# Designs tried in a protein design chat: VH-VL binders against Uroporphyrinogen-III synthase (hemD). Part 13

Target 1, 246 residues: Uroporphyrinogen-III synthase (hemD), of Chlorobaculum parvum (q59335)
Amino acid sequence: MKTVLVTRPKHQAAPFVRELEQYGLSTVVFPTIEIRPVAGWNVPDLTKFAGIFFTSPNSVQFFLKHLLQTAPDELKNLQQTRVWAVGKTTGQDLEKHGVSIEPLPKIADAVNLMADIDPAEIKGQTFLFVRGSLSLGTIPELIAEFGGTCVELTVYENLPPSLEDTQRVKDMLAEGKLDCLSFTSPSTAKNFFEAIGSKELSDSVQIAAIGTTTSGALEKMGIKVDIIPEYFDGPSFAKAIAEALK

## First folded at step 24 (VH-VL; from y1 with heavy chain Q53R)

Design z2
Fold by ESMFold2, last read:
Structure z2 (fold): chain C 246 residues (1-246), chain A 121 residues (1-121), chain B 108 residues (1-108)
Amino acid sequence: as target 1 above (246 residues)
Amino acid sequence: EVQLVESGGGLVQPGGSLRLSCAASGFTFSRAWMSWVRQAPGKGLEWVANIKRDGDYKYYVDSVKGRFTISRDNAKNSLYLQMNSLRAEDTAVYYCARDFLEWYIGYFDYWGQGTLVTVSS
Amino acid sequence: EIVLTQSPGTLSLSPGERATLSCRAYESVDDDYLAWYQQKPGQAPRLLIYYASYEATGIPDRFSGSGSGTDFTLTISRLEPEDFAVYYCQQYYESPRTFGQGTKVEIK
């Protein structure tokens, strides 16, 4: 049974993995960037904040998951606190848990959200910003500029793949257990080979590129491309890989 | 020369319905994914829906699910958007766009001129 | 969804000047799934850049894209009279696809 490496995050890879499996292929999912929960934080006493900011669905998901598992009584306090959300999905996720959201701006970004807040309501007050490790610092900067204090709580982070996962892929390549490497953008190809630390591949490994731009980037890296689908969508990519690995 | 021409916009009351059409030419329509993208007056762009080349997959932004239906007729080189239960927030110029998927999600390489939908009492 | 914010809101410049337009993401747009569009008044958007830095077919060489993760830039090296328009960024990393609110480049 032939095995295809997929370089997208697991949730994004699912339909592609399913189609490859329908063709009788096995898959290994190895994203070049991972979202991981941060360990070692506790839900703070939410009654100590004048308001709470969320800027992504991930910040809501990781915060609420931990809150519901470890401090479920704080959900009531969250429901009674002023809460701002950047983005419609972020706000909807909070509303599913009975959390009232301050009015959304017409242009749903942090600058427009903060423009709707009277600076006098921020001065001398303490706010909580629930964030990821790479989240923009716009909200803390504006709160500080208006004389408030912003406590930042990091609940998830963006990290390269683990050394263990990387070594597993290296071992599979060396043992001839990966038959095809699939790439869906120039950056996925670049980031994969950077993570592996070598562009040396067995002649038996097929290289699949989603389209001509990705193929061109691989060729410029000195990596010969074996598979390009006729149509540059996911289903056509899976079919082209399956046909080449027969 | 790729051309996309929208029609069917107009004034409608809240709760009403409209059907938008897009006539395509200058490319093989049946080989392309197609999208509707909208732009509220004086505002930015919002993707609304897309449809696979053979019509067997349709996807919608959450705000229109259950109210809007995208469809196509490859024999007529035409894309459609049936809009029901219209709300004031649906007021926008609606663009027909060729959806260039590289993967399961992508960008828009050709756009029509747009058709205005106004939802007002 | 990944919210994008563009800055400045308006950029007033003369022909021949360099324009630098910023697009920032509130969640990382990994692996450079980011596009740029130009829209002139009363016209549909036109694709300029995809994969953050690759020029679409037929786009003048003065347009270039750069950046990754949460910070992306569109640069117009020497503004021409036809370049005064609104510019939008769009991510296609995560569903649903989202656009920035736009930067208007206008003649000073």
Scores: ipSAE 0.620, ipTM 0.846, lowest interface PAE 2.1, mean pLDDT 90
Fold by ESMFold2, fold request of step 26:
Structure z2 (fold): chain C 246 residues (1-246), chain A 121 residues (1-121), chain B 108 residues (1-108)
Amino acid sequence: as target 1 above (246 residues)
Amino acid sequence: EVQLVESGGGLVQPGGSLRLSCAASGFTFSRAWMSWVRQAPGKGLEWVANIKRDGDYKYYVDSVKGRFTISRDNAKNSLYLQMNSLRAEDTAVYYCARDFLEWYIGYFDYWGQGTLVTVSS
Amino acid sequence: EIVLTQSPGTLSLSPGERATLSCRAYESVDDDYLAWYQQKPGQAPRLLIYYASYEATGIPDRFSGSGSGTDFTLTISRLEPEDFAVYYCQQYYESPRTFGQGTKVEIK
């Protein structure tokens, strides 16, 4: 049974993985970036904040998951606190947990959201910003500019592939257990080879590029591309790989 | 060579319905994913819906789910958007766009001129 | 949903000057699934850049894209009169696809 490496996160890869499996192929999912919960933080006493900001659905999901597991009584405090959300989905996820959000401007980005807050409501007050490791600093900067204090709580992080997962892929390559490496953008190809630290591949490993731009990037890296689909959508890519590996 | 021509826009009352059409030419329509993208007057762009080349799969932005239906007729090289239960917030220029999928999500390489939908009492 | 914020809202410049337009993401747009569009007054958008830095066919070489993750830039090296327009970024990393609110580049 031939095995295909997939460089997309599991949730994005799912339809592609299912299609490859329908063709009788197995898969290894090795995303170049993963989102993981941060361990070891405590839910703060939410009653001590004048308000709370969320800037992505991930910040909501990781915060609430940990809150419900470790300090479920704080949910009622969250429901009683002023809460702002950047983005419609972020706000909807909060509302599904009984959290009222402050009115959204027509363009619900951080600049417009902060523009609708009276600076007098910020001065001398302490706010909580629930964030990921790479989240934008716009909200803390504006709070500080208006004389407030912003406590930043990192609840998830964006990480490169783990050392364990990277070594597993290296071992599978050395042992001849990966038959095809599939790439869906120039950056996935670049990031993959940087992660494994070698462009040395057995002749038996086939390289699949989703389209000509990705194929061109691989060729410029000195990596010969074996498989390019006729159409660059996911189903056509899976089919081209399956046909080449039969 | 590639041409996308929208039609069917106009003035409609809140709660009303409207059907948009897009006539395609200059490419093999039946091999392309297609999208609707809208732009409220003086505002930015919002993707609304797309449809797979054979019509098997349809995807919608949450704000229009249950109210809008995307469809296509490959024999007529035509894309459609049925809009029901219209609201003032649906007021926009609606663009027909060729959806260049390089995965299951993509960008838009060709756009029509747009058709204006105004939802007003 | 990944919200994109563009800055500045309006950029007032003279022909021949260099324009630098920022697109920032509230969640990382990994692997550079980001596009840029130009929209002239009364016209449909036109694709300029895809994969953050790859120029679409037929786009003048004065347009370039750069950046990754949460911070992306469109650069116009020497503004021409036809470049005064609104520019939008768009991510296609996560569903649903989203656009920034636009940066208007206008003649000073």
Scores: ipSAE 0.574, ipTM 0.828, lowest interface PAE 2.2, mean pLDDT 89
Fold by OpenDDE, fold request of step 26:
Structure z2 (fold): chain C 246 residues (1-246), chain A 121 residues (1-121), chain B 108 residues (1-108)
Amino acid sequence: as target 1 above (246 residues)
Amino acid sequence: EVQLVESGGGLVQPGGSLRLSCAASGFTFSRAWMSWVRQAPGKGLEWVANIKRDGDYKYYVDSVKGRFTISRDNAKNSLYLQMNSLRAEDTAVYYCARDFLEWYIGYFDYWGQGTLVTVSS
Amino acid sequence: EIVLTQSPGTLSLSPGERATLSCRAYESVDDDYLAWYQQKPGQAPRLLIYYASYEATGIPDRFSGSGSGTDFTLTISRLEPEDFAVYYCQQYYESPRTFGQGTKVEIK
């Protein structure tokens, strides 16, 4: 059985993995950028905050997951606290957990969100901003500008592959356990080879690119591309890989 | 030259229905994913729905699920959007766009000029 | 849903000047799945950039894109009269695809 490396995040790789498996292929998922929970934070006393801000679905997911695992009793406090969300999905996800959110701004951004809040409600008050490592600091900045205090809580981060995972892939390559490396963007290709630290591959490994742009990027890197699908979508990509490895 | 021409827009009361059409030319229509994107007056852009080349897969933005249906007739090089239970917030220029997928979603490399849908009592 | 915010809201410049437009994401747009569009008054959007930095076919060299993660930039090296329009960024990293609110480039 042939094995394909899938360089996508796990959640995004799932449908593609299923498609590859339908063709009788094995898969190894190796995202070049991973979203990981931040370790070591504790759910604060939510009653101490005049309000809580969420600006992404991931912030909601990672925050609530940890809350439910470590401080489930705080959920009620969250449900009783004023909560602001940026984005429809963020708001919906909060509501799924019984959290009532303030009205969403007509324009979904932090500036407009804050514009809808009475400055008198911000001044002298302390707020919690649940964020990722790369989240924009617009909310804290505006809160400060309005005379409030914003406590920032980072609950997730975007990271490159771990050294352990990278070494695993290196080992698999060295052992001939991977038959195909699949790339879905120029950035994915770049990040992969940066992580691996080498562009030297066995001739037994086929390189698959989702489209011509990705293929071009790989070629510029000195990587020969063996597989490009008829259509630059997941199902077609899986089919092309399967046919090539048959 | 790629051309997309929308039609079917107009004034409708809340709760009403409209069917939009898009006539495509200048490319092999049956090979392309297609999307509808809308723009409220004086506002930004919002993706509404897309459909696979063979029509087997359809996706929608949450706000229109259960109300809108995207479809296509490859023999007629046509894309459709059946809009039911229309709301005031559905008021917008609706653009037909060719959906250039890079993975499972993508960007829009060609657009029609749009057709205006106004939902008002 | 990844929310994109563009800045400034309006950019007033003269022909020949350099324009720098910002698109910031509230969640990381990984793998550079970011596009830019130009929309002139009364017209449909036109694709300018895809994969954050790749120019669409037929787009003048004065347009360029850069950035990664949560910060993206569209640059017009030397504004032409026909470049005064609204510009939108769009992510296609995660469904649903979302657009920024737009930046209007107007003549000073």
Scores: ipSAE 0.873, ipTM 0.938, lowest interface PAE 0.5, mean pLDDT 95
Fold by ESMFold2, last read:
Structure z2 (fold): chain C 246 residues (1-246), chain A 121 residues (1-121), chain B 108 residues (1-108)
Amino acid sequence: as target 1 above (246 residues)
Amino acid sequence: EVQLVESGGGLVQPGGSLRLSCAASGFTFSRAWMSWVRQAPGKGLEWVANIKRDGDYKYYVDSVKGRFTISRDNAKNSLYLQMNSLRAEDTAVYYCARDFLEWYIGYFDYWGQGTLVTVSS
Amino acid sequence: EIVLTQSPGTLSLSPGERATLSCRAYESVDDDYLAWYQQKPGQAPRLLIYYASYEATGIPDRFSGSGSGTDFTLTISRLEPEDFAVYYCQQYYESPRTFGQGTKVEIK
């Protein structure tokens, strides 16, 4: 019956949503940043690359999803190509698809990955970097420094919430369909009100802050905080909201 | 005065076992999430495991799952890490840390002095 | 897992100088879930900054944090002798929590 807005991405929000649902509350998830696939790119001929770099689990997920849908024959080529992954999870996700990854250095970042590659193997060679729109440029820069060429393929992007999602939340506020707004950092509070474009709220909307730092940020914005849990963990936050909305 | 004092480190052969302890004082231990964080010699920090206030939930970094077990005894204000099937890469200083959990993950506001675990043939 | 990389690896400065330490993320750390720690030689780490820019209790005002997304900065406006240490960033946006490899600030 009562509905709580949650400002975390859906996968992070899941345990909190479940806690709130156990108390009989409904939820709306409205993250301040969204990850979206990039449309309109084609899987390149992977046999043309001396190696392929991935720097996050997202780059693996979006690349492989598109590859399996549109060019599944290239999976064999990926499995036969030298592949580097920045981060243990990134590498594990590739291995789940039968892709062997090159050995990781003791410090698994791009600088140390590149240090393990013989510079002679880079010079005059072409590499593929599968990336997101905000991914660091470390790998292309180092490849260029050692005389190689790096083709960058952007497969996902980090964007503000869509205009449609933002308008839906505005409509729900205007229609009295959101009973509580919950915030888990000063930045989530700031970004939410910037996205909505107004700090005007119905008197019936309860404001929940996970802790005193977030509450303080809201108060500085002129927004009265109604709910702060005794303990600042997720279960305690859900409990405090449920008790206030009872 | 928050104090966290680790003990139980030492030299152990690969495949061996070791149990770390952390004695807590200066705060209400039973109201805090607790973590183990490790630092290989001359290297950076890696979170290893944490445990909820009442012990209901335990979480581990993937590299130690099935080998390490975190536990606590709130009556004794003590945190433990049972380490089995030890490997050379487990060599590190192990810190007991108070896990200031905001949401479902967080940061560490108090740390112990650490105890060295060396896994060597 | 979000990998963090810190630069420079070592920063050699004199007392009184301004130190600027970089922490960059291979995936965006949204909504500023980033902490900074100081580790003095032979000691455990100490929390300096949380939420990217909020100072922990008892931290001198010469320490400040800034940045968002993939680029975060720790600034020490005027180095004191006790500030020569290793500094780590840590993200708590995605599981598992991860640390940068550290920046050593040493006396030049």
Scores: ipSAE 0.607, ipTM 0.840, lowest interface PAE 2.1, mean pLDDT 90

